# Ledger of designs, part 256: VH-VL binders against q9umr5

Target 1, 268 residues: q9umr5
Amino acid sequence: SYKPVIVVHGLFDSSYSFRHLLEYINETHPGTVVTVLDLFDGRESLRPLWEQVQGFREAVVPIMAKAPQGVHLICYSQGGLVCRALLSVMDDHNVDSFISLSSPQMGQYGDTDYLKWLFPTSMRSNLYRICYSPWGQEFSICNYWHDPHHDDLYLNASSFLALINGERDHPNATVWRKNFLRVGHLVLIGGPDDGVITPWQSSFFGFYDANETVLEMEEQLVYLRDSFGLKTLLARGAIVRCPMAGISHTAWHSNRTLYETCIEPWLS
Below, E stands for the ipSAE of ESMFold2; O stands for the ipSAE of OpenDDE; V2 stands for 0.75 times the mean of E and O plus 0.25 times the DockQ between their complexes.

## First folded at step 11 (VH-VL)

Design gi4 (framework fv_mavrilimumab; at its last look DockQ between E and O 0.91; V2 from the best seeds 0.87)
Fold by ESMFold2, look of step 11:
Order: C-alpha cells, then structure tokens, then sequence
Structure gi4 (fold): chain C 268 residues (1-268), chain A 123 residues (1-123), chain B 111 residues (1-111)
C-alpha cells in the first residue's frame, strides 16, 4: 500500500490547481490517500509565513497520526518554504519524501507580476526598503525576499528565511536541524524556464553572490556550515535533484512527464 | 453584468442529436469558461462538461464521453453543447453556466447561469 | 447513489436555524477540493449561494453560511424566511470521476 501524500500549495493558489497531479497519483498509485491542504488560498497566501506554518501544522498532525509508517510531502513554490519550516518545528514528524516543487528555497530576487501588483513602484533593486521593514515582513513574499546586495539588512530583518536557513542565531537552531534531518529524502525540482523563481537555482539551494553569479548548493555558506542539515543529507545520499527545462512556473503540477520523472519514483 | 441566453426548447426522437446554444453578453467568451449542467424532471443537477477555467481544454463527464461535444465561437460569443444518440433518459433541462476564478479568495465558482433549455426525447 | 450525499429534505419554522449536510469522500471533499452551494427556487435556474466552502457572493445575506471539515460540509441558514423554501445543492470536484460533482439535493420546507 502507498503512504499518504500531503500537498501544500503556493502563492495565490487553490486546491483545484492540483487536480492533474492528484489524477496522476491516482492512476499510477491507486489507493493512495492524497490531501491538498485547503488553507491560505488566494489573498490569504500573503499572510506571514509563520502564521501559515502554524495553520498547516495543525492540519497535518491528524493525517500523520493516522499514518504511523510515514507520509510524503509535495510542496509547490512558496509552499516548499512552508514545508521546510514544518519539518524544522515538528519534532515528531514522520515525513519520508519531501518533494520541493520549484520552491524558492534560498530566496527570491526577481520581479514578478505579483510584486508589481503589490508594490507597483518597486523593482528588485529597491524592494529591500519595503521587505526589510517590520511592515514588509508581514507579507509572505517579503519573508523569503533575499537581496544579494543588502545581505546585512537581510540577516537583520528576515523573520523567516534567515532563521530556517540558520543564517541568524536563534535558540531553536539545533532542535530545528535535528527535526529536519528526520526526513527520508529531499527531492528538489525546478528548471531554467520557470520564469518566476529568480534565480531558478534557488529551487536547488543555489543563489546569487554579490555579483549576481549563481553559486550552487555546495558553494553556499549554509551548506558548508551544515547549518540546517544539507551537507548531512547529501552525504547520506538523501538529496535528489531533478531539473527539467521547458516548464513554466504554473505548469509544474500539471505536466505528466515531470510527474513520472521527478515525483512518481518517490511516492512509495 | 454577465448574461447567458440559451436557445429554445427542443423535441427530438431517440437516436437523434441536439445542439443547444448559449450566448454570452456583458463579457466576451475568451474571458469566461462555459460549463453545462442538466436536470431531469424532478431530479438533481448533473455536470456534463465544459472548458477547464485554468487551462482552457474541454473536459467531459465520463457518462457522456463519446456522445457530447462542447464548442465555443468567440466571434459570436456563443457556446454550444451537442448531445448525440439521444435516449429518453436524456430528457432534461440543460443549463449553461460560467466557471470563474476569484483571485481574492482563490476559489472557482459556477456563478452565472442561463435560463435553461428543455430537451424532450420521445417517440 | 450520488457521490455527494445530502439529506432529501429538511424543515424549520420561520426565524429558526437549519443546517444541510453534504457528505463526500477522499476523492473529492476529503482530497481538499472546495465545496459550493446553490439555491434553486421552483422553476428557476440554480443560483450560487456559497463558494470556496464559506464565501458569499454579493447579494447573498449573511444568514447563509458554509463550512467544511474532513470529508463533509454544511450549509447553515439562520433567521429562516419563507423565501428560503427551495432546493439546495452542494458541489465539489472529484478525482476519480475527473470532474465536478453535485449532491443529490435537499428540499428545504419552511413551516
């Protein structure tokens, strides 16, 4: 029998957007219980990520309790950051595969239509003035905004990303690392034609240096210091990287080839 | 405001086909996704199919697959539902409805409905 | 035998509160798909009453409310009025059928 699958959506999503993914799972893994968490839809997806983590935590607890042999997570876009935080704050999670579906795991530094709608006079070069303020940190997008040219402001102001990355001291860092390392596999999915995640390598824990040169995961300080367990996971052979070209940001959960190649093998 | 005006009642013989039209006004068909729902006399609502609001592809309920075709003519803002191989159990009121996304809530809804078209299948 | 199960009828006196249940499964409501509710007055087309589990479109009174939990949903009507006498249908999406599904309907009688 197959482990239950929990799906966590991204910014301005709904459960309906995942209907194709659920149909693929039903076809290839009949009898699998799949739940898309029907929380923080639409405008509610802009609420602070810690509020979302708390709400999603409450939703996953009963599902995990009924599945003692484990569950899988499929977490899309902003939802991948929610899920990584869940794995850190839950000391009793039973997640086998954490599937990160084009998530900005090292942050975002790119203009998008949603950013233009929210902050119409801002561009990526000046958005740090908004996002690295207490008011800006009340928006989910700003919780993972990562300006490579204002690293000191990022480290000081980030209420979410700098904490779950272990880039800023906090009293729970060792416990969060321990909890995260209980995951069986970390499956990283993304690609160069995504069009939204910037740099797209953020989905693989890559990110810009001060010159906007992309450093890969193994070149990142958070990896080298093993601040939340990436080096340990890679050494275990627990990190799977599954890049795929030709897929736009909104199509990751509705592409059958991507599902069969990158997702299906991990739904044991 | 969006209005959906459907074609008039039809009486058909078993084995024939019927094509019901649904003219959209107030918005263009390229901005809306039309779905079809039928209701047999004294019975409940039954979804038949429509154009998926997210990807724009036609989807048909499994019960009608192979007998139903849904098309749209954007030049006239008119949607069509054609049902073939009619049986007496296809006697029903056929409704068109819009399916739209509300970005504020992140939700889809069947928000505007046509007046309905009675199709009677009898010998 | 509908995929979404509703009681065939429910009744209440004017001013009272009634609820209408909608029971689904792990392939629809339980999978996380939204529930919508429609009111159908005699001889008319259905009218959207609730969408996305609990949202009211403009013009729907706040005495109508919806909720969802697990595999089930509920429509609550408070301050019952004579014009509320109608048929009520729940609706969701189902992955086994790859399509939208309606409940069998509930006839509300105002006594």
Amino acid sequence: as target 1 above (268 residues)
Amino acid sequence: QVQLVQSGAEVKKPGASVKVSCKVSGYTLTELSIHWVRQAPGKGLEWMGGFDPEDGEPIYAQRFQGRVTMTEDTSTDTAYMELSSLRSEDTAVYYCATVSYDWETGRYSFDYWGQGTMVTVSS
Amino acid sequence: QSVLTQPPSVSGAPGQRVTISCTGSSSNIGAGFQVSWYQQLPGTAPKLLIYGNSNRPSGVPDRFSGSKSGTSASLAITGLQAEDEADYYCQSYDTSLSGWVFGGGTKLTVL
Scores: ipSAE 0.800, ipTM 0.903, lowest interface PAE 0.9, mean pLDDT 92
Fold by OpenDDE, look of step 11:
Structure gi4 (fold): chain C 268 residues (1-268), chain A 123 residues (1-123), chain B 111 residues (1-111)
Amino acid sequence: as target 1 above (268 residues)
Amino acid sequence: QVQLVQSGAEVKKPGASVKVSCKVSGYTLTELSIHWVRQAPGKGLEWMGGFDPEDGEPIYAQRFQGRVTMTEDTSTDTAYMELSSLRSEDTAVYYCATVSYDWETGRYSFDYWGQGTMVTVSS
Amino acid sequence: QSVLTQPPSVSGAPGQRVTISCTGSSSNIGAGFQVSWYQQLPGTAPKLLIYGNSNRPSGVPDRFSGSKSGTSASLAITGLQAEDEADYYCQSYDTSLSGWVFGGGTKLTVL
């Protein structure tokens, strides 16, 4: 039998948004128990990510308990960060494949429709004034805002991304790294035509330097320091990178070719 | 608010086709996702198809694929459902409805309904 | 026969509490798809009663409530009134059919 699949959504998503993905899984892996977690939908997806992590943890624990052989996680967009944090705080998770589907794993620094909606008068260059404030950190989007021009503010004010990355020292860093390393495979999916994740390489733990030059995962301090286990995972062949062009952000979960190439191989 | 007004009752022979219209007001058709649901006399609701609220593509129930066609005229804000090869079992009240997304709750629902169109198929 | 199973009928006296069950499967309710409920008065079009498992549209009294657990959903009506006599349908999305699905409907009689 196939391992259960748990799906975690992104901003303002509905379970309905993943109908095609579930249909693909049912077709190619009949009998698979697939569950889209119906939590923090719509406006509630703007709540602090640590709150979301706690809620999703409560939802996945029973599922994992019923699947002693392990489960697969498919986490889309913002959900990918939620899942990474989830796997960091859970010392007893049994995740085989963690599939990060177009997630801003190294943060976001770009104007998007969501940002324009929330902050209509703010450009990305000025968003640090809001996001790195105490009230800004009450919004999920600000929890992974990563301004390359205000690194000090990021490191000191980011209450989520900087912590799960181990970029700011905290007492749980060692344990979180240990927990995250329990994952069997980390599958990173994204592409240049996404249009939302900025830079798109963030889905692969790439990101801007101070000159807005995109550096790869292996050039990042979090990798070089192995602060949360990326270097270790890569060394043991546990990281899979699956870039794909021609896919917009809202289509990653509804593209058959993408599913067959980047997702399906890791559901068996 | 959205209002849906459907065309009048139809009487058809077996093998014929019927085309039901649904005129939208309050909002433009381009802002809405129209679906069709039928109900045989004394029976339950059956979804026939509609336009996907996320990508705008037409979706048909498997049972009606090849026999049903759903179209839209944005110039008149009117949606159409055509059912061909009619049989007695197609006798029913046909409803158009809007499927809307509530961003606050992250939920879809059939929130507005037409008054229904009775289609009778008899020899 | 229906993908979503409802009892064909339920009854209650005015002021009582009644519940209508909607039993699905792993391909719809169990997969995480949300449940909506519709009220259909005799000779009228269906009306949205509950959406997203437990949300009430504007104008729907709070004596109507919805819940979901596992592969099933439930509609509860407290303080039953004569005007509540109607047919009630649950609705969700089913991946095996690649489409929206309705329950078989429940006839509610107010005694």
Scores: ipSAE 0.921, ipTM 0.950, lowest interface PAE 0.5, mean pLDDT 96
ESMFold2 (binder alone), look of step 11: mean pLDDT 89; pTM 0.921

Design gi5 (framework fv_mavrilimumab; at its last look DockQ between E and O 0.91; V2 from the best seeds 0.85)
Fold by OpenDDE, look of step 11:
Structure gi5 (fold): chain C 268 residues (1-268), chain A 123 residues (1-123), chain B 111 residues (1-111)
Amino acid sequence: as target 1 above (268 residues)
Amino acid sequence: QVQLVQSGAEVKKPGASVKVSCKVSGYTLTELSIHWVRQAPGKGLEWMGGFDPEDGEPIYAQRFQGRVTMTEDTSTDTAYMELSSLRSEDTAVYYCATVSYDWETGRYSFDYWGQGTMVTVSS
Amino acid sequence: QSVLTQPPSVSGAPGQRVTISCTGSSSNIGAGFKVSWYQQLPGTAPKLLIYGNSNRPSGVPDRFSGSKSGTSASLAITGLQAEDEADYYCQSYDTSLSGWVFGGGTKLTVL
């Protein structure tokens, strides 16, 4: 039998948004139990990510308990960060494949429709004034806002991304790294035509330097320091990078070719 | 609010086709996702198909594929459902309805309904 | 026969509480898809009663409530009134059928 698949959604998503993905899985892996976690939907997806992590943890624990052989996680967009944090705080998870589907794993620094809606008078260059404030950090989007021009503010004010990255020292860093390293495979999916994740390389732990030059995963301090286990995972062959062009952000979960190439191989 | 007004009752012979219309008001058809649901006398609701609220593509229930065609005329804000090769079992009240997304709750539901169109198929 | 299973009928006296169950499977409710409920008065079109498992549209009294757990959903009506006599349908999405599905319907009789 196939391992259960747990799906974690992104901003303002509905379970209906994942209908094609579920249909693909049912077709190629009949009998697979697939569950889109019905939590923090709609505007509730704007709640602080740590709150979401706690809620999703409560939902996945019983699923994992019923699947002693392990489970697979498919986490889309913002959900990818939620899942990474989830795996960091859980010392007893049994995740085989963690599939990060177009997630801003290294943060976001770009104007998007969501940002324009939430902060209509703010450009990305000024968003640090809001996101790195105490009230700004009450919004999920600000929890992974990563301004390359205000690194000090990011490191000191980011209550989520800087912590799970181990960029700011905290007492749980060692344990979180240990927990995250329990994952069998980390599958990173994204592409240049996404249009939302900025830079798109963030899905692969790439990100801007102070000059807005995109650096790869291996050039990041979090990798070089192995602060949460990326270097270790890469060394043991546990990281899979699957870039694909021609896919917009809202289509990653509804593209058959993408599914067959980047997702399906890791569901067995 | 959205209002849906459907065409009048139809009586058809077996093997014939029927085309039911659904005129939208309050909003434009381009802003809505129209679906069709039928109900045989004394029976339950059965989804037939509609336009996908996310990508706008037509989706048909498997049972009706090849026999049903759903179209839209944006110039008149009217949606159409045509069912061919009619049989006695197709006797039912046919409803058009809007499927809408609520961003606050992350849901899709059939929130507005037409008054229904009775289609009778008899020899 | 229906993908979503409902009891064919339920009854209650005025002022009582009644519950209508909607039993699905891993391909619909269990997969995480939202459940909606519809009320259909005799000779009328269905009306949205509950959406997103537990939300009420404006105009729907708070004595109507919806819940979802596992592969099932439930509609509860408290303070039953004569005007509540109607057919009730649950609705969700099913991946095995690639489409929306309704329950078989429940006839509620107010005694």
Scores: ipSAE 0.885, ipTM 0.932, lowest interface PAE 0.6, mean pLDDT 95
Fold by ESMFold2, look of step 11:
Structure gi5 (fold): chain C 268 residues (1-268), chain A 123 residues (1-123), chain B 111 residues (1-111)
Amino acid sequence: as target 1 above (268 residues)
Amino acid sequence: QVQLVQSGAEVKKPGASVKVSCKVSGYTLTELSIHWVRQAPGKGLEWMGGFDPEDGEPIYAQRFQGRVTMTEDTSTDTAYMELSSLRSEDTAVYYCATVSYDWETGRYSFDYWGQGTMVTVSS
Amino acid sequence: QSVLTQPPSVSGAPGQRVTISCTGSSSNIGAGFKVSWYQQLPGTAPKLLIYGNSNRPSGVPDRFSGSKSGTSASLAITGLQAEDEADYYCQSYDTSLSGWVFGGGTKLTVL
C-alpha cells in the first residue's frame, strides 16, 4: 500500500495541469490516493502567501489524519514555498517526502510575463520599489521577490520569505525549525532550461550574491547557520538533488522521464 | 463573440466513415481548443476527444481509439472529426465545443457549442 | 455505467429548491478535478451553466449554484421556474480513463 500524495499547485495554475503526473503515479503505484488541492486557482494564487498557507493547512489536516503512516507532498513552483511554510507551521504534520518541483525556494529575481502584466512599466532592477511596499506584499509573487541589490529592504519588508528562511529574528524560529525537521526527505527538482525561476538554482536553495554570482546552497548564510534545518537535513542524508536540463517551467509535471528519475523513487 | 457552425446532417451505411466540420468565428483555432461530444437519440452526452487546451495534442476517448481522427485547419479556422467503421450505435448528434481557459479562475470549461450534426447509420 | 452518477430525474414545483447530485470517485472529482454543469433544453445544444465547481458564466441567474465536497458535486436551483425544465449534466476529468467524462444526465420536471 502506498502513502497518499498531496499536490500543491503554483501561480496561475489549476488541478488539470497535473493530470499527467497523476496518470504516471497511477501507472507506477496503483492504488495510491492522489489529491491536487483545489484552492487558490488562477488569480487567487496572487493572494498573500500566508493566507494561502492557512487555507492549504485546513485542506491537508483531514488527509493527514486518515494516513497515520504518513503522506507525501509534491509542490510545484510557488506551491513549493507554500509547502515549506506548511512544514514549519504544522507541529502535527506527518510528511515523509517533500518533493519541491522547480520552486523558487531562495526567491525570485527575474522578469516574468506575470510581472510584466502586473507591473508593465517595471523591470527586475526597480521592482523592489513596488514589492517591498505594504501594497506590494499583498501579492504572492512579491512575498518571495528577492532583490540581491537591496538586501536591507528585503530583510525589512518581506512578510514571507525572509521569515520562513530565518533571515530575520522572529519568535517562532525555533518551533518552525523543529517542525520542518520532522520531514523524512527533501527532494529538490529544477533545471537550467526552466526559463522562469531566476536564478534556476533557487530551486536548490542557491541564489545571487550582490554581484549576481550564484552561491550554492552550502554557501548560503541560512544553510551555514542552519536557520531552518537545511544543514541538519543534509547531514542526515535527507536532501536529494535531482537537476534535469531541457524542461521548461510549465512542463515539470508532464515529463515522464523527470517523473521516473526524480519523483517515482520517493513515493513509497 | 464566438460562434461554431457545423456541417449538415448525414446518412451513412454501416462500415462507412463520416467527416463533420466545425467552423469557428470570433476567435481563431490557435486561441481555442475544439472538442467533440456526441449524443445518441434519447441518451446522454459522451465526450469523444479533442485538442488538449494546454499542449495542443489530440486526445481521444479510449472507446474511439483507432476509429476517430480529429484535425484542425488554422487557415480556415475549421475543425474536423472523422469517425470510421460506422455502426448503428454511432447514430447520434455530434457537437463541437470550445474548451477555454479562464485565467482569472484557473478553470477550463466547454463554453461554446455548435448547433450539432445529426449522423444516421442505417442499412 | 457512467463514472459520474446522477439521478435519472428530479422534480419540483415553481418557487421550490431542487438539487441534482453528481457522484464521482478518487480518480476524478476526488483527485481535485473541477466540476462543470450544463443545461440542455429540448432540441438544443448544451449550454454551460456552472464551471470550476461553483462559477457562473455571465448571463446565468444566481439561483443556479454549484458545490463540490469529497468525491461528489451538487447543482442547486432555487426559485424554480417553468423554463428550468431541461436535462442537466455534470462533467469532470478522470485519470483512469485519461479523458473528460459527463454524468448520465438528470431530467428536471417543473410541475
Scores: ipSAE 0.766, ipTM 0.887, lowest interface PAE 1.1, mean pLDDT 92
ESMFold2 (binder alone), look of step 11: mean pLDDT 89; pTM 0.926

Design gi6 (framework fv_mavrilimumab; at its last look DockQ between E and O 0.97; V2 from the best seeds 0.83)
Fold by ESMFold2, look of step 11:
Structure gi6 (fold): chain C 268 residues (1-268), chain A 123 residues (1-123), chain B 111 residues (1-111)
Amino acid sequence: as target 1 above (268 residues)
Amino acid sequence: QVQLVQSGAEVKKPGASVKVSCKVSGYTLTELSIHWVRQAPGKGLEWMGGFDPEDGEPIYAQRFQGRVTMTEDTSTDTAYMELSSLRSEDTAVYYCATVSYDWETGRYSFDYWGQGTMVTVSS
Amino acid sequence: QSVLTQPPSVSGAPGQRVTISCTGSSSNIGAGFRVSWYQQLPGTAPKLLIYGNSNRPSGVPDRFSGSKSGTSASLAITGLQAEDEADYYCQSYDTSLSGWVFGGGTKLTVL
């Protein structure tokens, strides 16, 4: 029998957006219980990410309890950050595969239609003034905004990303790392033609330096210091990197080849 | 403000085809997706197909695959449903309806409906 | 032969509360696909009553409410009135059928 699958959506998503992914799972893994969590939909997806983590935690507890052999997570876009925080704060999770589907894991530094809607006329170069303010941190998008040119402001003001990355000291860092390391596999999915995640290598824990040159995961301080367990997890052979070109941001969960190559093998 | 006006009743013989139109006003077809739902006399609602609201591709219910074609003319804001190889069991009222995304709730619904078109299949 | 099962009829007296169930499965409601409800008065097109499990469009009285639990959904009508006599349909998406599905319908009679 197959482990249950829990799907965590992104910004302004609906459960309908995952219909093809669920159809693929039904075809290849019949009898698998798949649940798209219907919390923080639409405008509610802009609420602070810590509020979302708390709500999703409460929703997954009964699912995990009914599946003592474990569950899988498929977490899309913003949802991948929710899931990473979830794995850190839950000392009782039983996640085998954490599948991060085009998620901005090291942050976002790119103009999107949703940012233009929220903050008209602002460009990525000046959004730090909004996002690194107390009122900016009330929006989920700003919780993972990562301006490589204003790192002091990022480190001081980020209420979410800098904490779950272990870039600011806090009393829970040791226990969060321990909890995250209980995951069986971390499957990282993304690609150069995504068009939204900027840099697209953020889906693989890569990010810009101050010159906007992409440093890969193994060049990041959070990896080198093993601040939340990436180096340990890679050394265990538990990190899978599955890049794929030719897929736009809204198509990751509706591409059969992507599913068969990057997702299907991890749904044991 | 959205209104859907359908073509008039049709009487057809078995084996023929029927093409029902649905004119949209108050919105354009580039903003909305049209789906088709039928209702046999005294029976319930049955989804037939429509244009996927997210990717714009046509999707058809499995039982109609191969007999139904749904098209849109954006220059006239008119959607069409053509059903071929008609049977007596296809006698029904055929509705067009809009499927739209509510960004505030993140939800899809069949929110505006046409008046219906009676199609009678008899010899 | 709908995958969403509704009772064929329900009845209630004016002023009472009635509920209409909609029972699905793990391929539709249980997978997280939302439920909508439609009211159909005799000889008219369906009208959206509830969407997204529990949201009411403008103009729908607040005595109509929807809920979802597990693989099932429910429409509740309080303060029953004569004009509520109609057919009621639930609707969701189903991954096994790769399409939208309506329940079989429930005839509400106001005694």
Scores: ipSAE 0.671, ipTM 0.861, lowest interface PAE 1.8, mean pLDDT 91
Fold by OpenDDE, look of step 11:
Structure gi6 (fold): chain C 268 residues (1-268), chain A 123 residues (1-123), chain B 111 residues (1-111)
Amino acid sequence: as target 1 above (268 residues)
Amino acid sequence: QVQLVQSGAEVKKPGASVKVSCKVSGYTLTELSIHWVRQAPGKGLEWMGGFDPEDGEPIYAQRFQGRVTMTEDTSTDTAYMELSSLRSEDTAVYYCATVSYDWETGRYSFDYWGQGTMVTVSS
Amino acid sequence: QSVLTQPPSVSGAPGQRVTISCTGSSSNIGAGFRVSWYQQLPGTAPKLLIYGNSNRPSGVPDRFSGSKSGTSASLAITGLQAEDEADYYCQSYDTSLSGWVFGGGTKLTVL
């Protein structure tokens, strides 16, 4: 039998948004138990990510307990960060494949429709004034805002991304790294035509330097320091990178070719 | 609020086609996702198809594929459902309804309904 | 026969509490798709009663409540009133059928 699949959504998503993905899985892997976690939907997806992590943890624990052979996680957009944090805080998870589907794993620094909606008078260059404030960190989007021009503010004020990345010292860094390394495979999916994730390489742990030059995963301090286990995972062949062009952000979960190429191989 | 007004009752022979209209007011048709649900006399609700609220593509129930066509005229804010090769079992009240997304809860629902159109298929 | 299974009928006296069950499967309710409930008074079109498992539209009394657990959903009506006599339908999305689905309906009789 196939391992259960757990799906974690992004901003303002619903379970209905993943209908095609579920249909693909049912077609290619009949009998697979697939569950889209219907927590923090809609406006609630703006709540602090640590709160979301706790809620999703409560939901996945029973599922994992019933699947002693392991489960697969498909985590879309913001959900990818939630899942990474989830796997970091859980010392007993049994995740085989962690599929990060177009997630800003190294953060976000770009103007998007979501940002314009939430902060209509702010551009990305000024958002640090809001996001790195105490009240700004009460919004999920600010929890992974990564301003390359205000690194000190990021490192000191980011209450989520900087911590799960191990960029700021904290007492749980070693344990979180150990927990995250329990994952069988980390499948990173994204592409240049996404239009939302900025830079799109963030889905592969690439990101801007101070000159807004995109550096690859292997050039990042978190990799070089192996702060949360990326270097270790890569060394043991546990990281899969699956870039694909021609896919917009809202289509990653509804593209058959993408599914067959980047997702399906890791559901067995 | 959205109001849906449907065309009048129809009587058809077996093998014929019927086209039911649904006129939208309060909002434009382009802002709405129209679906069709029928109900045979004394029976339950059956979803026939509609336009996907996320991508706008038409979706038909498998049972009606090849026999049903759903169209929209944005100039008149009117949606249409045409059912061909009618049989006695198609005798039912046909409803148009809107499927809307609530951003606060992240949920879809059939929130507004037309008054229904009775279609009778008899020899 | 219906993808979502409901009892064909339920009854209660005024002031009582009644519950209508909606049993689905792993391809709909169990997959995480939300359940909506509709009330249909005799000779009228259905009306949205509950959406997103437990949310009430404006105008729906709080004596109507919805819940979901596993592959099933439930509609509870407290303080039953004569005007509640109607047919009730649950609704969700089913991936095996690639479409929206309704329950078979439940006739509620107020004694």
Scores: ipSAE 0.886, ipTM 0.931, lowest interface PAE 0.6, mean pLDDT 95
ESMFold2 (binder alone), look of step 11: mean pLDDT 88; pTM 0.922

